VH-VL binders against Ubiquinone biosynthesis protein COQ4 homolog, mitochondrial (COQ4). Designs and how they scored, part 8

Target 1, 235 residues: Ubiquinone biosynthesis protein COQ4 homolog, mitochondrial (COQ4), of Homo sapiens (Human) (q9y3a0)
Amino acid sequence: SDGAGPLYSHHLPTSPLQKGLLAAGSAAMALYNPYRHDMVAVLGETTGHRTLKVLRDQMRRDPEGAQILQERPRISTSTLDLGKLQSLPEGSLGREYLRFLDVNRVSPDTRAPTRFVDDEELAYVIQRYREVHDMLHTLLGMPTNILGEIVVKWFEAVQTGLPMCILGAFFGPIRLGAQSLQVLVSELIPWAVQNGRRAPCVLNLYYERRWEQSLRALREELGITAPPMHVQGLA

## First folded at step 20 (VH-VL; from u1 with heavy chain T102V)

Design i6
Fold by ESMFold2, look of step 21:
Structure i6 (fold): chain C 235 residues (1-235), chain A 122 residues (1-122), chain B 112 residues (1-112)
Amino acid sequence: as target 1 above (235 residues)
Amino acid sequence: QVQLVQSGAEVKKPGASVKVSCKASGYTFTDYYMHWVRQAPGQGLEWMGYINPNSGGTKYAQNFQDRVTMTRDTSISTAYMELSRLRSDDTAVYYCAREGKVNYYWGYFDYWGQGTTVTVSS
Amino acid sequence: DIVMSQSPSSLSASVGDRVTITCKSSQSVLYSRNNKNYLAWYQQKPGKSPKLLIYWASTRESGVPDRFSGSGSGTDFTLTISSLQPEDFATYYCQQYYSWYTFGQGTKLEIK
């Protein structure tokens, strides 16, 4: 061998040409099927480098963000004590997160490992972002249906500026029916944008140290308001 | 009642290592970070680092980064600090301290161990 | 790194005196998200472990007498003892926890 090992566990080194092809292919596939989370992940890993640096740098300056970067916590089946989370008070972050997983029939291990980021620290940042995305559904009160995902993407686009979030926010609505589109434009986008501008960066929140915190109290701390309507029944 | 009980005094030669223990009781050991702070004779307090006892994650002060190792054993609620390549200016009292947590904000040290005197002499 | 400076380094006073100890940080320790100052004060008596007095710059820990008070914001902080008691002769430390953890060099309060 030439003595070069992987930068992190699942790293796949790629040339600039290979990154370009992966970015183009994943963008096309994610537009075709927004539920291809693996293609959204590839797109984020191949196009977000400069924005990931900005996110990492602001995390370093934040008390909790710096701690997260230092300790590298993960949200996965192997790191979660599901029995302990189930025993938490009603309305706590941990109990509501479990409800989100059950209602939407997903697990924390649904997310693909980071592969195409050529910097170990930025690879952690994108991995953390993907895990926090599920937490945002809980914080914002949004289901994983198409309408709920678009609302979360608008919030994330305002918060992060990640190219994949901007693309999801702008092009996601193309598949909505007229009723959902009207509600999205008139009620949900304004709400998501306002909350995205007002709330602090959600990557700077150490969720694993606050599972017991009331979700209502956490929303008040972040300045996140109640959604204008329940989205589950719309889509 | 929260208590932090540290291991006894140690005398070491330069170049050796020392490992100080801190046994916690009266609370759930994995819920609170454990810090290590030292104090040379007649001097002030110097932060050395912490361990997250739940995950084992650590942060070390820059001055100690290449010489200190912090570990824990959750089965006996005990944290450890090991300092290697000892010098005479490492002679100090070494404290463990629990990081307090109120309303999901943390950072200050609410309970301290009794201290462990480490003397490094030729 | 945030450097913490205390003043004075040593102070002599009598029982009943009002004393003030100052602590200045090299950068702000006020966190805008929660509007809290990440600063604590500790008391250490000779031969004993430090004891928490004040956290969040102005909140007294349980069991701390009300003659102890903390004030200040941003970079400038003060610990005040309104009427010294015999048991208050000790060394006092400030500590920031905004960006990792740093102590001031200490202020020794002695009997006059």
Scores: ipSAE 0.748, ipTM 0.901, lowest interface PAE 1.3, mean pLDDT 88
Fold by OpenDDE, look of step 21:
Structure i6 (fold): chain C 235 residues (1-235), chain A 122 residues (1-122), chain B 112 residues (1-112)
Amino acid sequence: as target 1 above (235 residues)
Amino acid sequence: QVQLVQSGAEVKKPGASVKVSCKASGYTFTDYYMHWVRQAPGQGLEWMGYINPNSGGTKYAQNFQDRVTMTRDTSISTAYMELSRLRSDDTAVYYCAREGKVNYYWGYFDYWGQGTTVTVSS
Amino acid sequence: DIVMSQSPSSLSASVGDRVTITCKSSQSVLYSRNNKNYLAWYQQKPGKSPKLLIYWASTRESGVPDRFSGSGSGTDFTLTISSLQPEDFATYYCQQYYSWYTFGQGTKLEIK
């Protein structure tokens, strides 16, 4: 352990061997139980270093992405003006995001802090990815059920190339019934891939500056089509 | 009507600090980034940095990174720019400028303050 | 940093003349997401603050006379004054806001 102190809050310096062990362990656990979000997070951090560099570099070349990297906006209960979001018109990004949080009983604060990324800026990138996840649910109109999560993971995999997203996208369906699997393969995955390819990098969106924007308008701007109807019916 | 009103002229000695204010009116102060640009006598425009009045986030130009501090008071819709360790070549007119937006894309400066003359002389 | 190169540095013209000022960026300022050029033009009169004339390379700011026009894309941009008026004698600056913010060195338009 090079005697260098933590690079950021919650940073745990690890050796290459330790990272390898963490990656293997977290992968096994995530495969065993895909609902172990903590293990998915560990897997992402330990395997995503190269991909995170690419993402960071992409963000640096984007006018809005560069500002995001500079200003380091966070999406948490402490940073969100919930009263403002609640006061926004129905159909706005902010209002729909708030609705999503309420309906799905999720909180922005449930996202695990970054720990195993040995670069402060890259640590932010992966943190931003995590915090934008629920925003992607809102943007794509995907619920937090197993199908919705898989669809979002496919979208994220296409958008970011993160190994954890790819793995999650491929192994997520393992516990699905035949009918759900058929719909996933025939309709939902193609939809996610197509939209993921068409849309610009969603990490380069300064969401905090777009709360008032119509969600419909934003989807149109990004080239995101309406989700297939089957996602809500197949719990 | 959007207005940016800056503080009055300043005369400072080398090594001193100067703090210029910019009071915004006619719009929601926290909804727009505030920039600072200076112009030395007979010279062009030089961008110094910006502040996000909502978050307090700042970006400074490389030439000023270690000497400039941008702050804001949202209660009075006022932005501040402090420049420390003043030198003679810091003699300039300093402007605050609002960053404009179209369809949630930003970048150009649509409104400017009247400017504040800062003179650094021994 | 994107460097803005403005030409000419100074120009003498008469009332009624067509005037053209050029600005070149060291890198493209065309944003693929919205297909807009992140370039603005400003006018500055002596002792006054800069005034926005053109943004997104070709969009006139409200209240700007029709004789002012902006054109170009990518790295090459032009400000044109179709028929110079007495009040148009000033210094003009281009600015990119694609990657942070940088100005051209300015073009001083003087009476011939």
Scores: ipSAE 0.622, ipTM 0.860, lowest interface PAE 1.1, mean pLDDT 93
Fold by ESMFold2, look of step 20:
Structure i6 (fold): chain C 235 residues (1-235), chain A 122 residues (1-122), chain B 112 residues (1-112)
Amino acid sequence: as target 1 above (235 residues)
Amino acid sequence: QVQLVQSGAEVKKPGASVKVSCKASGYTFTDYYMHWVRQAPGQGLEWMGYINPNSGGTKYAQNFQDRVTMTRDTSISTAYMELSRLRSDDTAVYYCAREGKVNYYWGYFDYWGQGTTVTVSS
Amino acid sequence: DIVMSQSPSSLSASVGDRVTITCKSSQSVLYSRNNKNYLAWYQQKPGKSPKLLIYWASTRESGVPDRFSGSGSGTDFTLTISSLQPEDFATYYCQQYYSWYTFGQGTKLEIK
């Protein structure tokens, strides 16, 4: 609505006031119906501008991050050769990523296109973050259940500072039973925070060039330690 | 076994364009980035840019940004560099060079084409 | 933009001499994530394409004689030829590949 017109596919230009209303409305809708993942996406797009700029700037300063920003790789069904990934050895990043998709019944595509970020480069950064999120489940050894997602959000909050990650990390535990909450606070949060501080920014990794790499070798390269326990089955 | 074979010499007038080809063989073309480097007579090497032949993504050196286009045809394992609005100081040998694939990071140039002489003269 | 400076620009030497060529970058080419120096050395003989000699600052390419060695870290790098042979008279280029790609201006090694 600022008269600049679309800056990328699916872009919806909005005024600062419209962004404020979208942020408030999407937050309310996500609270009302937690299955409105599209509203979480809208919230992230309308509230993260300063943080996205910080992330973009640090990507520019990193040689691999700069290459990613230049080439704009995508992790989607249209860009992945799933047959090639299936042919990779067990334990490789690509094979374990396919296992994650299969076990959790998810697709590599983002659930909604980026719409409300008024800078094409920052729109790519948040899109890349969304695509990398599933990779983080694989890297951290975290399932897609409620507890696993919260642990990933703590890691992401430390790494990115995105408001949606911080909110998910702090308010997601409200959805947990007492046993899961105790384990989260005593064991999993310290582990996630420590690894988030130690590991390089995960947005600066060109995963598309690494499908053949052993997941164990990649974790060692990034300084990511084994989680203190399996979180499968905990809620 | 790896070979990069470039197109033949070109003579051009100022203001024209030139398109140099680089045909790769002996390896999987889409697995390795292709770079272009030029060398004016009696001068050093000057990096012009690269193409990711898998995606078609490119990066150009700043002083060529507005005049160079790098493309590829994966069906014939061939990379192309087109330089437009030629000037006499664009007279040079133009090389293609393959970027080595090392430890999942970007790398050095391990194989070079034979070079293509482009002469820009009125 | 990382600027690469070589010295000397030209060098005269005799067969059997030990030769050193220096390359300096305007900023560090050491990547902290993998602790590698993103620096290569190339040899180019007149009328021929450049040939890779050294990568990662100090690793010799396959088939390169052991009289060629690279050293240095960060911003200061050296190519050493321990005992010159007749085929070593050429122009030598350093190249950084840390942040995009830049060549030094070259060092011409000539026969005395």
Scores: ipSAE 0.707, ipTM 0.881, lowest interface PAE 1.4, mean pLDDT 87
Fold by OpenDDE, fold request of step 23:
Structure i6 (fold): chain C 235 residues (1-235), chain A 122 residues (1-122), chain B 112 residues (1-112)
Amino acid sequence: as target 1 above (235 residues)
Amino acid sequence: QVQLVQSGAEVKKPGASVKVSCKASGYTFTDYYMHWVRQAPGQGLEWMGYINPNSGGTKYAQNFQDRVTMTRDTSISTAYMELSRLRSDDTAVYYCAREGKVNYYWGYFDYWGQGTTVTVSS
Amino acid sequence: DIVMSQSPSSLSASVGDRVTITCKSSQSVLYSRNNKNYLAWYQQKPGKSPKLLIYWASTRESGVPDRFSGSGSGTDFTLTISSLQPEDFATYYCQQYYSWYTFGQGTKLEIK
């Protein structure tokens, strides 16, 4: 029923005009302050509808992607067996993910719930994208500093084509120093783009079924190479 | 050794429900999807759906979407398939089957239960 | 939904014969990520559960005799029994697991 009620938990029905205003406002704010992750989220939701359809359709055609769309696994503190992850061998995806969370002092619960996507399945796709973000940091070996975030954003932009990723990738470097910018443009961006193009759609990975897999093996499987330089410690 | 042991034969009336169990042993129950496949007398194999024992996530075949419920009890490594509103054409042998994997890619059914005969008759 | 078309529906053969069963999928079941064909072959004897023979189109399951082989890619697949043994008389099914799960209609192999 096309009733005016919420389509999913946290769904906020909005008119096209409201969405437009939200998109404009969130874009402006995200440009002004790129650390406003909430605004980036709003921008992603309000501008990503068409791109999300494409992503969804790609997932539907993929054996593993279809299962993900069917089962809708979530990555959160409530869904992760942290004890299990802690018990996994060093170098495993699960152990390395946990290490990433600890080292970078991030929680899987920091991801904002989807609100402004007027399709329940697409809402999940963008939610999955958000929840997989930290997994991509782990997969790419990127820290959560500004350079690491930009690199991951470039990778995501290439992988997903989401407008918010593209925007973040292009405008993220605006506040970087000259040296960081040089390294970013000369080495890190090309690396991110190359790996983003080479790797299959990372949304089609059922990560929750791969906790025991060697991170190295997974990188090799996906064609992801080592970063050209150590990104840790850079601005 | 991996074993799937199913519950015994059932005789049901039309309109009734049947619940078949499949007890798994010899492996970590939550690590593998459990599928259900049925076979009518003299007919081929028909996939009904699967359950992810870890999450409880399910996928049902279109023909069974409104009548089948797959569940699991992880404490006893047992999967259940309940089929409601039984009809005569639901008379079949029902199998549970484990989904196998190679290098974290899944799909084929490597182990099967012995089958459970369900007879629907007036 | 991917439809599996198996041929023939039945065949008669003698011990020692070379037997081939064909399976065609309505869509390709080749997965680009791992370059594997999501196709399996099963053997079922009367009153028994199906038994996995071949997975990934050509990989033989452990314990399956060497006389069984799978070949093909994309949409066309073949199960071959190089020299039929008395215990091989059964019904054989192909299965795709690329897009959910569907079986061929089966091939009954009978003794001539």
Scores: ipSAE 0.924, ipTM 0.967, lowest interface PAE 0.5, mean pLDDT 94

